# Ledger of designs, part 15: VH-VL binders against q983m5

Target 1, 189 residues: q983m5
Amino acid sequence: MVKVIASSLRKGNVVDKDGKLYVILFAENIHPGKGTPVTQLDMRRIGDGVKVSERYRTTEQVERAYVEEREHTFLYADGEGFHFMNPETYDQVAVSEAVVGDAAPYLQEGMPVQVSQFNGIAISLVLPQRATFEVVETEPTTKGQTASSSYKPAVLSNGVRTAVPPHIAPGTRVVVMTADGSYVERAKD

## First folded at step 7 (VH-VL)

Design k05 (framework fv_lacutamab)
Fold by ESMFold2-Fast, scan of step 7:
Structure k05 (fold): chain C 189 residues (1-189), chain A 120 residues (1-120), chain B 107 residues (1-107)
Amino acid sequence: as target 1 above (189 residues)
Amino acid sequence: QIQLVQSGSELKKPGASVKVSCKASGYTFTSYAMQWVRQAPGQGLEWIGWINTKTGNPKYAEDFKGRFVFSLDTSVSTAYLQISSLKAEDTAVYFCARGSWYGRYYFDYWGQGTTVTVSS
Amino acid sequence: DIQMTQSPSFLSASVGDRVTITCKASQGISSYVAWYQQKPGQPPKLLIYAASTLQSGVPDRFSGSGSGTDYTLTISSLQAEDVAVYYCQQYYRYPLTFGGGTKVEIK
């Protein structure tokens, strides 16, 4: 255990709260115009998966546990979970649907993923920031709307719904953020 | 043109083995998984499993473990399904189909099917 | 395993009728559902994937909709050539599973 200030905590860190361990799912530092700066944490309890939201002063000390983070490659998904392999040792780890969560649609066979383990239990994943998918459904390229830069709805080849610029046509490969599916740019291939 | 061409029908005795081939053309063989589906006479579709064409690693549905074996010859873009110790209940049409990547597959192109009849 | 319950198992309709087939998953499948058409003596043909995306070359009288656990295939105006068995399939989790099929016939 090491004590750290709340504002230093990031997604994937494990913290002790009242003798129970939690993995951080989301962290945000809030600096109001008046009042005390606070860190808002959304966390999942490791033992039973209960989600909680906590607020700390940004300078408040919080106990952080050691977590082993290793690169793995995504292999496949099945009824037992999502399967990853360490590319150096060939050790395979299964990660539950609850841990993978909203990242699941962005996983691609061969994708490098950081897997965080605590006491042999997979507790979080970090995907590459960006991934490339084909747009399978959207309105045809819109010549009349290019000046406005308004985004239009689209469905990606992984089933995720996003918004893309008017000039993106069905069949175009696009780069999206894996955190939220937001459009970044047209793929350069 | 994307095409999957399967070997011809087989008539076998119980206890024999059969090897069905599925030759792919018109795409990069190792960029897509090969899926196998069974259809017994008058019945619906039943997923047997898939093989990763890049690694050669197979994944079988629980009911098909043991006697069913997937293999590949990537040099000729061909996948194989071998069934050993054939039983009457193995009588079915066997389809190969191309699965999209991502570990979650819909089947966009199908072979024509290979009828395997097991009869004494 | 995710169970796909398809209904009805059989329907008879007239040319020009609107036909709906439903598929219910035993758990949420996040729109990872495909629909296939199988005519007698032929392999299945992909109609729709990602719940609502029409496969290239498929007539636009076919459409898919739904979310969560409940999905629907609609044929807006049934044609004689649409006589077939229709299957839904989830590809959210292994093992991949198909619905039991819906046989569509003309009256």
Scores: ipSAE 0.006, ipTM 0.473, lowest interface PAE 11.4, mean pLDDT 85

Design k06 (framework fv_lacutamab)
Fold by ESMFold2-Fast, scan of step 7:
Structure k06 (fold): chain C 189 residues (1-189), chain A 120 residues (1-120), chain B 107 residues (1-107)
Amino acid sequence: as target 1 above (189 residues)
Amino acid sequence: QIQLVQSGSELKKPGASVKVSCKASGYTFTSYAMQWVRQAPGQGLEWIGWINTKTGNPKYAEDFKGRFVFSLDTSVSTAYLQISSLKAEDTAVYFCARGSYWSRYYFDYWGQGTTVTVSS
Amino acid sequence: DIQMTQSPSFLSASVGDRVTITCKASQGISSYVAWYQQKPGQPPKLLIYAASTLQSGVPDRFSGSGSGTDYTLTISSLQAEDVAVYYCQQYYRYPLTFGGGTKVEIK
């Protein structure tokens, strides 16, 4: 354990609160024009998964545990969870659906993923910022259409709904942000 | 040339132990998992488990936990299957086979098999 | 455990015939299925993996297809050397499981 100021805490850190360990899901520093700066933390308790929101003064000291973060490769998903392989040891780790969360639709076989473990338990995942998917459904592309700033609805091959430029036709591969599914660019393959 | 060469046939009495070897050649031993499969007389294939050749960590099917133990000697590129407290039901041909860590364990090369017969 | 059910258990056909062996998983396995050939007195040999990918060195008369829970191995023109027992295997999750086998003989 090491003491750190609350404002230094980030998603993926593990903290001790009242003898219980929590993984931080979200952290935000709030600086009102008048009043005391605070750090808002959304956390999940390790073991039973209870979610808690806590507020600390930004300078308040919090006990932080060190987390082992290692690169893994996504293999497959089944009824018991999501399976990843450590490319250095070839050991597989199963990660629960609760831990993978909203990242699940973006996982692709062979994708490098950072897996954070505390005391042998997987507690969080970090995917690459971008991933490529095929557009399976969108409005038809109109010939002769010039560049437009208006985006249109689309459904990706992973089932995620997004918005794409008017020139994107069904069957086009596109790069999206894994954080929110937002369109980045047409894939260069 | 990729080869997996297994030790010879064994005839054992109930309660004895046996150690089957599987020597690999023609590839980097630690880059592939070693899988173990058995086949009882006149029966189909049954997966026993695998061993990570880089770390030595084994994984067993539930029915084979306890008496079945995998081990390695990486200096001679050899994997071992030891069965203790042998029972008549352990009579089978035991195969080692190579599985790529990246292929999720389909088996591309197989040893010739070692027949283990347990009889009084 | 995922159960792999093969049919038929036994098949007798003539040289040149098209033969099909089926394998049904008790749950969806996302094409993580392999097919093996075992000739009398020999170890199994990998024919196909990922449901439809032919292993290097395997004759192109062998092919695999299927998705979800249902998979097939096809021999487009049976040869005398194809007398063997054929097994499907799922590698979608542990424990790895094999089908019961299909014995193929020439009439």
Scores: ipSAE 0.007, ipTM 0.557, lowest interface PAE 8.7, mean pLDDT 87

Design k07 (framework fv_lacutamab)
Fold by ESMFold2-Fast, scan of step 7:
Structure k07 (fold): chain C 189 residues (1-189), chain A 120 residues (1-120), chain B 107 residues (1-107)
Amino acid sequence: as target 1 above (189 residues)
Amino acid sequence: QIQLVQSGSELKKPGASVKVSCKASGYTFTSYAMQWVRQAPGQGLEWIGWINTKTGNPKYAEDFKGRFVFSLDTSVSTAYLQISSLKAEDTAVYFCARGSYWHRYYFDYWGQGTTVTVSS
Amino acid sequence: DIQMTQSPSFLSASVGDRVTITCKASQGISSYVAWYQQKPGQPPKLLIYAASTLQSGVPDRFSGSGSGTDYTLTISSLQAEDVAVYYCQQYYRYPLTFGGGTKVEIK
């Protein structure tokens, strides 16, 4: 264990709160124009999965546990969960659906992923910020909206629904954010 | 027009091998996975596995490991299913079907099916 | 493996009737379920995916609903051309699994 200031905490860190260990799912430093800077943490208790939301002063000290973070490559998904391989050791690790969560649709065979393990158990997963998918279906602009004023619905090759500019046609490869599937730009061919 | 066209019916003896083809047209072959499904006479649908059309990497259901082999010829947008050491229980209609990429998919277009009959 | 239990196995109804087919997963599948229609001598045809999304070109008398482990396919007004075997399928986890099928016939 080591003490760190709250503002240094990031997704994937493990912290001790009242004798229980939590993995951080979300961390944000908020600096209001008036008032004290705070760190907002959303976290999941490792033992039973209970989620809590906590606010700390940015300078407040928090106990942090050591977590092993290693790059793995996504292989495939099956009944046990999602399988990753360490490209250096060839060790494979299965990560549960609960840990992968909303990132699941964005996983692509061969994708480099940071896997965080605590005592040999995978507790969090970090994908590359962006990934490229083909638009397989796109809908007409909603009635009453002009093409220039709104994005239109689209379905990506991984099944995720997103919104794209009006000029994007089916078959176009697009870059999206893995955090929420939001459109970034057209992919370069 | 999206279409998957499979090879014709096969009649084989036990111990022989068979290779079923599935030719895709009307879409970018490597943008979708190819799924394989079996249907024994009078029975329901049974998933065999899939192959990643960009990488060629296959994934098989446990019951189909060993004798069943997926392969591709991307130059002609064709996927293949080979079954070796045929048994009477392999008698079925074999379907190829298009799946959206990677892990979680539904099958939006299907081949017409290839009947494989294994009898002595 | 996720077991998909489909019921009933056989259904006979009149043209214009509302018919429902149910599909129960052995564990939660987060709406990753599709429905297929198979007519004699033909391959299956996708009707619905993501539990409730109607495939393009499928008549709007077909609808899907459900969540968690319980899903249903509804035909609001059965037509003669709807005679077929219907299958549900989960695509939440490998191996992908299908329900046992429901044969729908007209009286």
Scores: ipSAE 0.005, ipTM 0.476, lowest interface PAE 12.2, mean pLDDT 85

Design k08 (framework fv_lacutamab)
Fold by ESMFold2-Fast, scan of step 7:
Structure k08 (fold): chain C 189 residues (1-189), chain A 120 residues (1-120), chain B 107 residues (1-107)
Amino acid sequence: as target 1 above (189 residues)
Amino acid sequence: QIQLVQSGSELKKPGASVKVSCKASGYTFTSYAMQWVRQAPGQGLEWIGWINTKTGNPKYAEDFKGRFVFSLDTSVSTAYLQISSLKAEDTAVYFCARGGYWKRYYFDYWGQGTTVTVSS
Amino acid sequence: DIQMTQSPSFLSASVGDRVTITCKASQDISSYVAWYQQKPGQPPKLLIYAASTLQSGVPDRFSGSGSGTDYTLTISSLQAEDVAVYYCQQYYRYPLTFGGGTKVEIK
């Protein structure tokens, strides 16, 4: 264990709270209009999956455990979870549905991911910030269209619903953020 | 022009081995996984497994582990399916198909199929 | 394994008829479903992917719909050349699984 200030904690870190280990799902430093800055943490207990939300003063000391982070490539999903392979050693690791969570629709075979393990158990993964998907459904464009401030609904090839600029036609490949599916830009190639 | 061309039909005795080839052209071979599908006479489609064309790592469906082996020769953009210790129930048409990785998870191009007949 | 249940297994219809084939997944597959057409002696041909996206070169009389566990392939006006076996497939999770097929014939 090592003591760190709360404001240094990030998603994927493992912390000790009252003798129990938690993986951080979300961390945000908040400066209220009045008062002391605080760090909001949403965490999942490693043993039983219980989720808790805690708030610390940003300077408060918290015990953090060491976590191994290694690059893997997504292979496939099955009834046991999501399977990844270390491209150098060919070692495979299974990651549970609870750990993958909302990232599942964005996984593509061959996608490089960072898998964090604690005591041999996968506890979090980090996808590339951006991924490219085809827009399979959206309103058609018209001749002579101009830029508009209003985005339109679209469905991506992975089933995720998003919003895209008016000039995006069905069949266009787009770059989206894997964290929330938000539109970034048209794929250049 | 994207094309998958498979080797010709095979007639084998029980206990023999067969090796089916699938030559890809018209795209970057390593950008897609190679999928293998079996269709027994008069039956539906059955997924055998896939091979990662970047790493060479195969993944097999449970019913096909052991006697079925996938391999690659990336220098000629060719994937192979080898079946050892052939049984009568291996009689089927074997298809290769393109699918998987960053671009597409569905099977957008298929080989013409290779008929393997196992009889005494 | 995700089980894909396809119905009906066989249908006979007239040219010009609207034909509907259904596919039910044993769990939510998030629209990761494809539909294939297989004519006798030929390999399967992709018609639709991502539940509702028409593959390039496929006639627009073919359409797909559905979400969650329930998906449908529709041929709005059946043509003689549409005689084939149609298969759904989920590609959400491995092992990849196909429906049992629907044989479509002209009356």
Scores: ipSAE 0.000, ipTM 0.456, lowest interface PAE 15.1, mean pLDDT 85

Design k09 (framework fv_lacutamab)
Fold by ESMFold2-Fast, scan of step 7:
Structure k09 (fold): chain C 189 residues (1-189), chain A 120 residues (1-120), chain B 107 residues (1-107)
Amino acid sequence: as target 1 above (189 residues)
Amino acid sequence: QIQLVQSGSELKKPGASVKVSCKASGYTFTSYAMQWVRQAPGQGLEWIGWINTKTGNPKYAEDFKGRFVFSLDTSVSTAYLQISSLKAEDTAVYFCARSGYWGRYYFDYWGQGTTVTVSS
Amino acid sequence: DIQMTQSPSFLSASVGDRVTITCKASQGISSYVAWYQQKPGQPPKLLIYAASTLQSGVPDRFSGSGSGTDYTLTISSLQAEDVAVYYCQQYYRYPLTFGGGTKVEIK
């Protein structure tokens, strides 16, 4: 275990709290103008899956465990969960819906994913920061729109709702952030 | 032109085996999943499962595990559904259909269907 | 398993009528829903995917809408050629599941 400041923690890190291990599902540093800077952590306890929300001072010390991360590629989903393959050994691992969480809509067959394991159990996934999806629904492109300040609603081929510049038409492939589905840029051929 | 062409109708006795083929053309076979759906006479659509055309890994709905087996011959862009130990309740039209993967498991092209009739 | 409850199971309408078919999922499916048209003796044909995206080549009188658990297929002006059974399908979670179908006939 090593002690780290709360503000350094990110999704996928494993921390010890009162002798129990938790995987970070969400981490946000909040620096209010009139308040104390805090780190908001949403965590899942390893083993029984109990979810906990905690706020720490950004400088507060937290015990962090190190876990093994191995590259896998996404294959498919089924009633048992999400299935990944080690591209070198072809070993497959099943990861539960609870572990995949909000990343599920962004998984595409062949996508490289880092799988973190504790004692052989998958505890978190790290997807590539960006992924490409087709825009399946959005308003028609509008002549005279100001591109950067007039984003319009869109639905991606994975069902995620996002906002895109006015010039993006249905059928366009776009690059989005896997963390929140936010638009990055039009995909290049 | 994208097409899925299935083998012809089959009439079988209970206990027999049947193998239905689905030949794809007009696209890169290994870039899409092959889905299998059945429709009993006068009934709705029922998902059987799918096979990953690049890895060969099949996935079956719970009710279809055991007697139903998916396979591929990538060299001829063909997927197969084999049903062993046929029962009367297996009487149905069996469809293959093309889908993408996560986020695209909608079925954009369908085979014409293969009628399998199981009767004594 | 996610259950797709489709209503009505049968409807009869006149040419030119607006027809609405609904699907209710037993849990939220985040717009991972497709709609299919099946004419007698034919395989199903994809009409709509991602709740509201019209498949290429499908007439623009067909449209889809909805969110969460509730989704709708609309035919804005029914044509004689639209006589068919319509199915919704969720592709949010395995196993993939279909609605029970809606048979559309002309009066």
Scores: ipSAE 0.006, ipTM 0.470, lowest interface PAE 13.4, mean pLDDT 86

Design k10 (framework fv_lacutamab)
Fold by ESMFold2-Fast, scan of step 7:
Structure k10 (fold): chain C 189 residues (1-189), chain A 120 residues (1-120), chain B 107 residues (1-107)
Amino acid sequence: as target 1 above (189 residues)
Amino acid sequence: QIQLVQSGSELKKPGASVKVSCKASGYTFTSYAMQWVRQAPGQGLEWIGWINTKTGKPKYAEDFKGRFVFSLDTSVSTAYLQISSLKAEDTAVYFCARDSYWGRYYFDYWGQGTTVTVSS
Amino acid sequence: DIQMTQSPSFLSASVGDRVTITCKASQGISSYVAWYQQKPGQPPKLLIYAASTLQSGVPDRFSGSGSGTDYTLTISSLQAEDVAVYYCQQYYRYPLTFGGGTKVEIK
């Protein structure tokens, strides 16, 4: 723990407020021509996921928690959550479904991920930018010169819905962005 | 078929060095970490460490730092364990074993073992 | 370091018997446990990982169970070829540690 001025806080920082930890989702410094400069913080409480919005004077001191970011390898998922191992220390971390969130469908055994921890508790996870999945369903290409250039809906083997170029057929492996499932390219066979 | 084949038995005097080899076949060598385990006569299994076959980066248990050195020759899919300044307590069977997949740290295939005897 | 204590150290049973080997970790290890079988003059063979997942090719008379600090390997109907030393291993924390082994013999 270290005190920092509110205006220095950025998305991804973790702060302690009244004994509870929050991850900053959005930070904005507002400097009106008249009046006191303020920092607007939108944040999520780590323990229960409650979102709060707070305004601080830009110079107000806030307790910032140091978080450890370490590479881990995804092992498996079970009823307790998602399990990862640090390949350097051999330490294992169980990460709750709430923390993994929308990243869950993209996890593959052996995938390297960055895990951020505070006092041994996982608070955030970053996957590799890209992952490869098979297209299990996609509609026929729309006929017509202009329309034939458009992407078509597809469902990936992990259940994620995306859009792919007209030439992609069911059974094709494709590379997608893990942040939003967007198509990048056809995987090399 | 997946196989790990280790070099033959070694009989050494105290202060000598030994280099044990472990040749992998039947899989992509650099897709799995290589683990090393020791078994002293009549004793149980003791983990020595592992080496990242893709980067060559080793990781050792504390008791094995210093005299024990892991290395690789990826062109022939072979991992090596070198022990310098041999002592009587280094007498053991040394096993290489394949990590079941990167970072899982349970071992699905094992070499047959190399007996190293240190005797004056 | 996490200490893995196996019990019993020695077990003698008849063919067809159900045998149980236990492994106790000095702290919770969240089912990160593997079990190995080592026959005389041979390397260890993986039987079970993640406390209860049977390795491909291993006879279904072998099973694993447990949670927290207490884990069990069960052989539902002991066969003559099961004579071996059995080891548990935790892979929850570095350094990796093995139990002391359980020697299983036929009466």
Scores: ipSAE 0.006, ipTM 0.484, lowest interface PAE 12.7, mean pLDDT 85

Design k11 (framework fv_lacutamab)
Fold by ESMFold2-Fast, scan of step 7:
Structure k11 (fold): chain C 189 residues (1-189), chain A 120 residues (1-120), chain B 107 residues (1-107)
Amino acid sequence: as target 1 above (189 residues)
Amino acid sequence: QIQLVQSGSELKKPGASVKVSCKASGYTFTSYAMQWVRQAPGQGLEWIGWINTKTGNPKYAEDFKGRFVFSLDTSVSTAYLQISSLKAEDTAVYFCARGYYWGRYYFDYWGQGTTVTVSS
Amino acid sequence: DIQMTQSPSFLSASVGDRVTITCKASQGISSYVAWYQQKPGQPPKLLIYAASTLQSGVPDRFSGSGSGTDYTLTISSLQAEDVAVYYCQQYYRYPLTFGGGTKVEIK
């Protein structure tokens, strides 16, 4: 355990709160125009999966646990969960649905991911920042739209909803952020 | 065109077993998951599970673990649902449906359903 | 498991009426919601996915909306051929779960 300032905490860190260990799912530093800066943390308790939201003063010290991170490649999903392989040792790990969480729709066979383990148990994973999917449905493009035209809704081949530029047609492959599904650019041929 | 064709209705006694087939055509079989859903008489839809058509690995909802077994014959683009030790409570229409690779998707094409009736 | 609570269980309306069916998830499901139409003796048919995206070939009188835990299916002008049971489904987490269904009839 080591004490760290709340504002330094990021997704994937493990913290001790009231004698229980939590993995951070989301962290945000909030600086109001007046008042005390706070760090908002959304966390999942290791073991029973209880989710909690906590606010700390940004300078408040919090106990952080050591977590081992290793690169793995996504293989497949089945009744045991999501399966990954260490590309160098060929060791496989199964990661539960609860741990994969919101990342599940973005996993693709062969995708490199960072798997975090605490005492041999997978507790979180980090996908590459970007992934490519085909747009399977979006609204038609209107001729004469200006450069200021807003994005239009689209559905990706993995089922995720996003917003894309007006010129993107169904069948186009696009690069999106895995954190929130936001559009980045059109994929190259 | 995309089509899922299921085997015909079955009437079985308690304790028997049944095997329902679902033959796919009009798409690449191993590019999509095969989902199974049941509907008891006068009731709603219940997800049973899915099978990964590339690996053959199944995922079952907890209530269907044990007596329900998914399998594949990829050479004929067919998925199977086998139910052993049949009980009256297994009486239902069983549907296969196409889902995304992982089975974690909406179901865009459905088989016509196979009625399985279990009675003494 | 994520529970999908669908309401009402039954409604009767006239041709041309606007009808709404609601679906509430026991936890946030990030718009991973589909809606299906099932007519007697037929398999379910996909109407809407990703909460609001209309499936190809489905009439535009059907629409979906919602976010977080609350989602709705709307039929802007009910037609005689819309008599069916409608189901919502979440595909956010395993096990995949359906709402209890809403039977829609014409008066």
Scores: ipSAE 0.006, ipTM 0.487, lowest interface PAE 12.0, mean pLDDT 85

Design k12 (framework fv_lacutamab)
Fold by ESMFold2-Fast, scan of step 7:
Structure k12 (fold): chain C 189 residues (1-189), chain A 120 residues (1-120), chain B 107 residues (1-107)
Amino acid sequence: as target 1 above (189 residues)
Amino acid sequence: QIQLVQSGSELKKPGASVKVSCKASGYTFTSYAMQWVRQAPGQGLEWIGWINTKTGNPKYAEDFKGRFVFSLDTSVSTAYLQISSLKAEDTAVYFCARGSFWGRYYFDYWGQGTTVTVSS
Amino acid sequence: DIQMTQSPSFLSASVGDRVTITCKASQGISSYVAWYQQKPGQPPKLLIYAASTLQSGVPDRFSGSGSGTDYTLTISSLQAEDVAVYYCQQYYRYPLTFGGGTKVEIK
């Protein structure tokens, strides 16, 4: 373990609170014009999955555990969760649906991912920043004077809803950010 | 078409070294791992290890650590197996085989094998 | 290490017979099993991967099944060209391990 100031904590860090270990899901440093600077942390307890929200002074000391990230390859999903293999050791790790969370729709067989483990338990997952999907549904091109600044709703082949430029038609492959599904560009095949 | 072509048979004395080559063609060399398998005369298949063709990092089964060394020359799509301080029990056919990086380390294409005979 | 035990080690059958080869892993391997055919003087050839997926170009008389620790290769109608040694292989955990092989002959 090591003590760190609360403002240094980021998503994926593991902290000890009252003898229990938590993984940080969200961290934000808030500096109001008046009042005390605080770090807002949303965390999930590793042992039972209980989610908690905590506020610390930005300078407050918090006990942090070391977590090692290692590259794995996504294999498949089943009733037990999502299965990944370390290509160096052939060790397989099963990651629960709760840990994968909103990343699940973006997983593709063969995708390299960073898996963070603490004492052999998978606690977080980092996908490549971008992934490519086909647009399966979007409205026809809209005629307008400011069409270049307008985006229209679209549904991707993985079921995720996003917004795309008006010239994107159904059947077009697009690159999106895996963090939020936001449009980046048309895929070059 | 996908092919793995290995170097010719070798006859060596105990204590010598041998270097077996495996030249790949018909696919992107660095998109697949290279696996190595040994088969002693009249015996079954033994996994020696694999080398990651993107990073160059090798992994060896415990029984093959020390004298067995994998290497690559990516400019000519070739993998190598070197065995030092040869012993009579190293007499075997050595195969290279292609394995997928995508969690599919079954061996879809095999070299023809290189026979290494160690005798005094 | 995960041990792969094949049975039988040897079988002889007639052309047209259904033959079955079994492979038992010492622990669960989640269908990470491949089957190979090796004819004398030749390298092994992949027949089946992921326990039941037939490799392209392999005749459909070959099939694989099983789960957990128990896996089976079936040849529905044995042909003369199927004379070979058959090996199972797990690719679930390092080190990769092969079964001891099953030699199939025509009687």
Scores: ipSAE 0.008, ipTM 0.498, lowest interface PAE 10.9, mean pLDDT 85

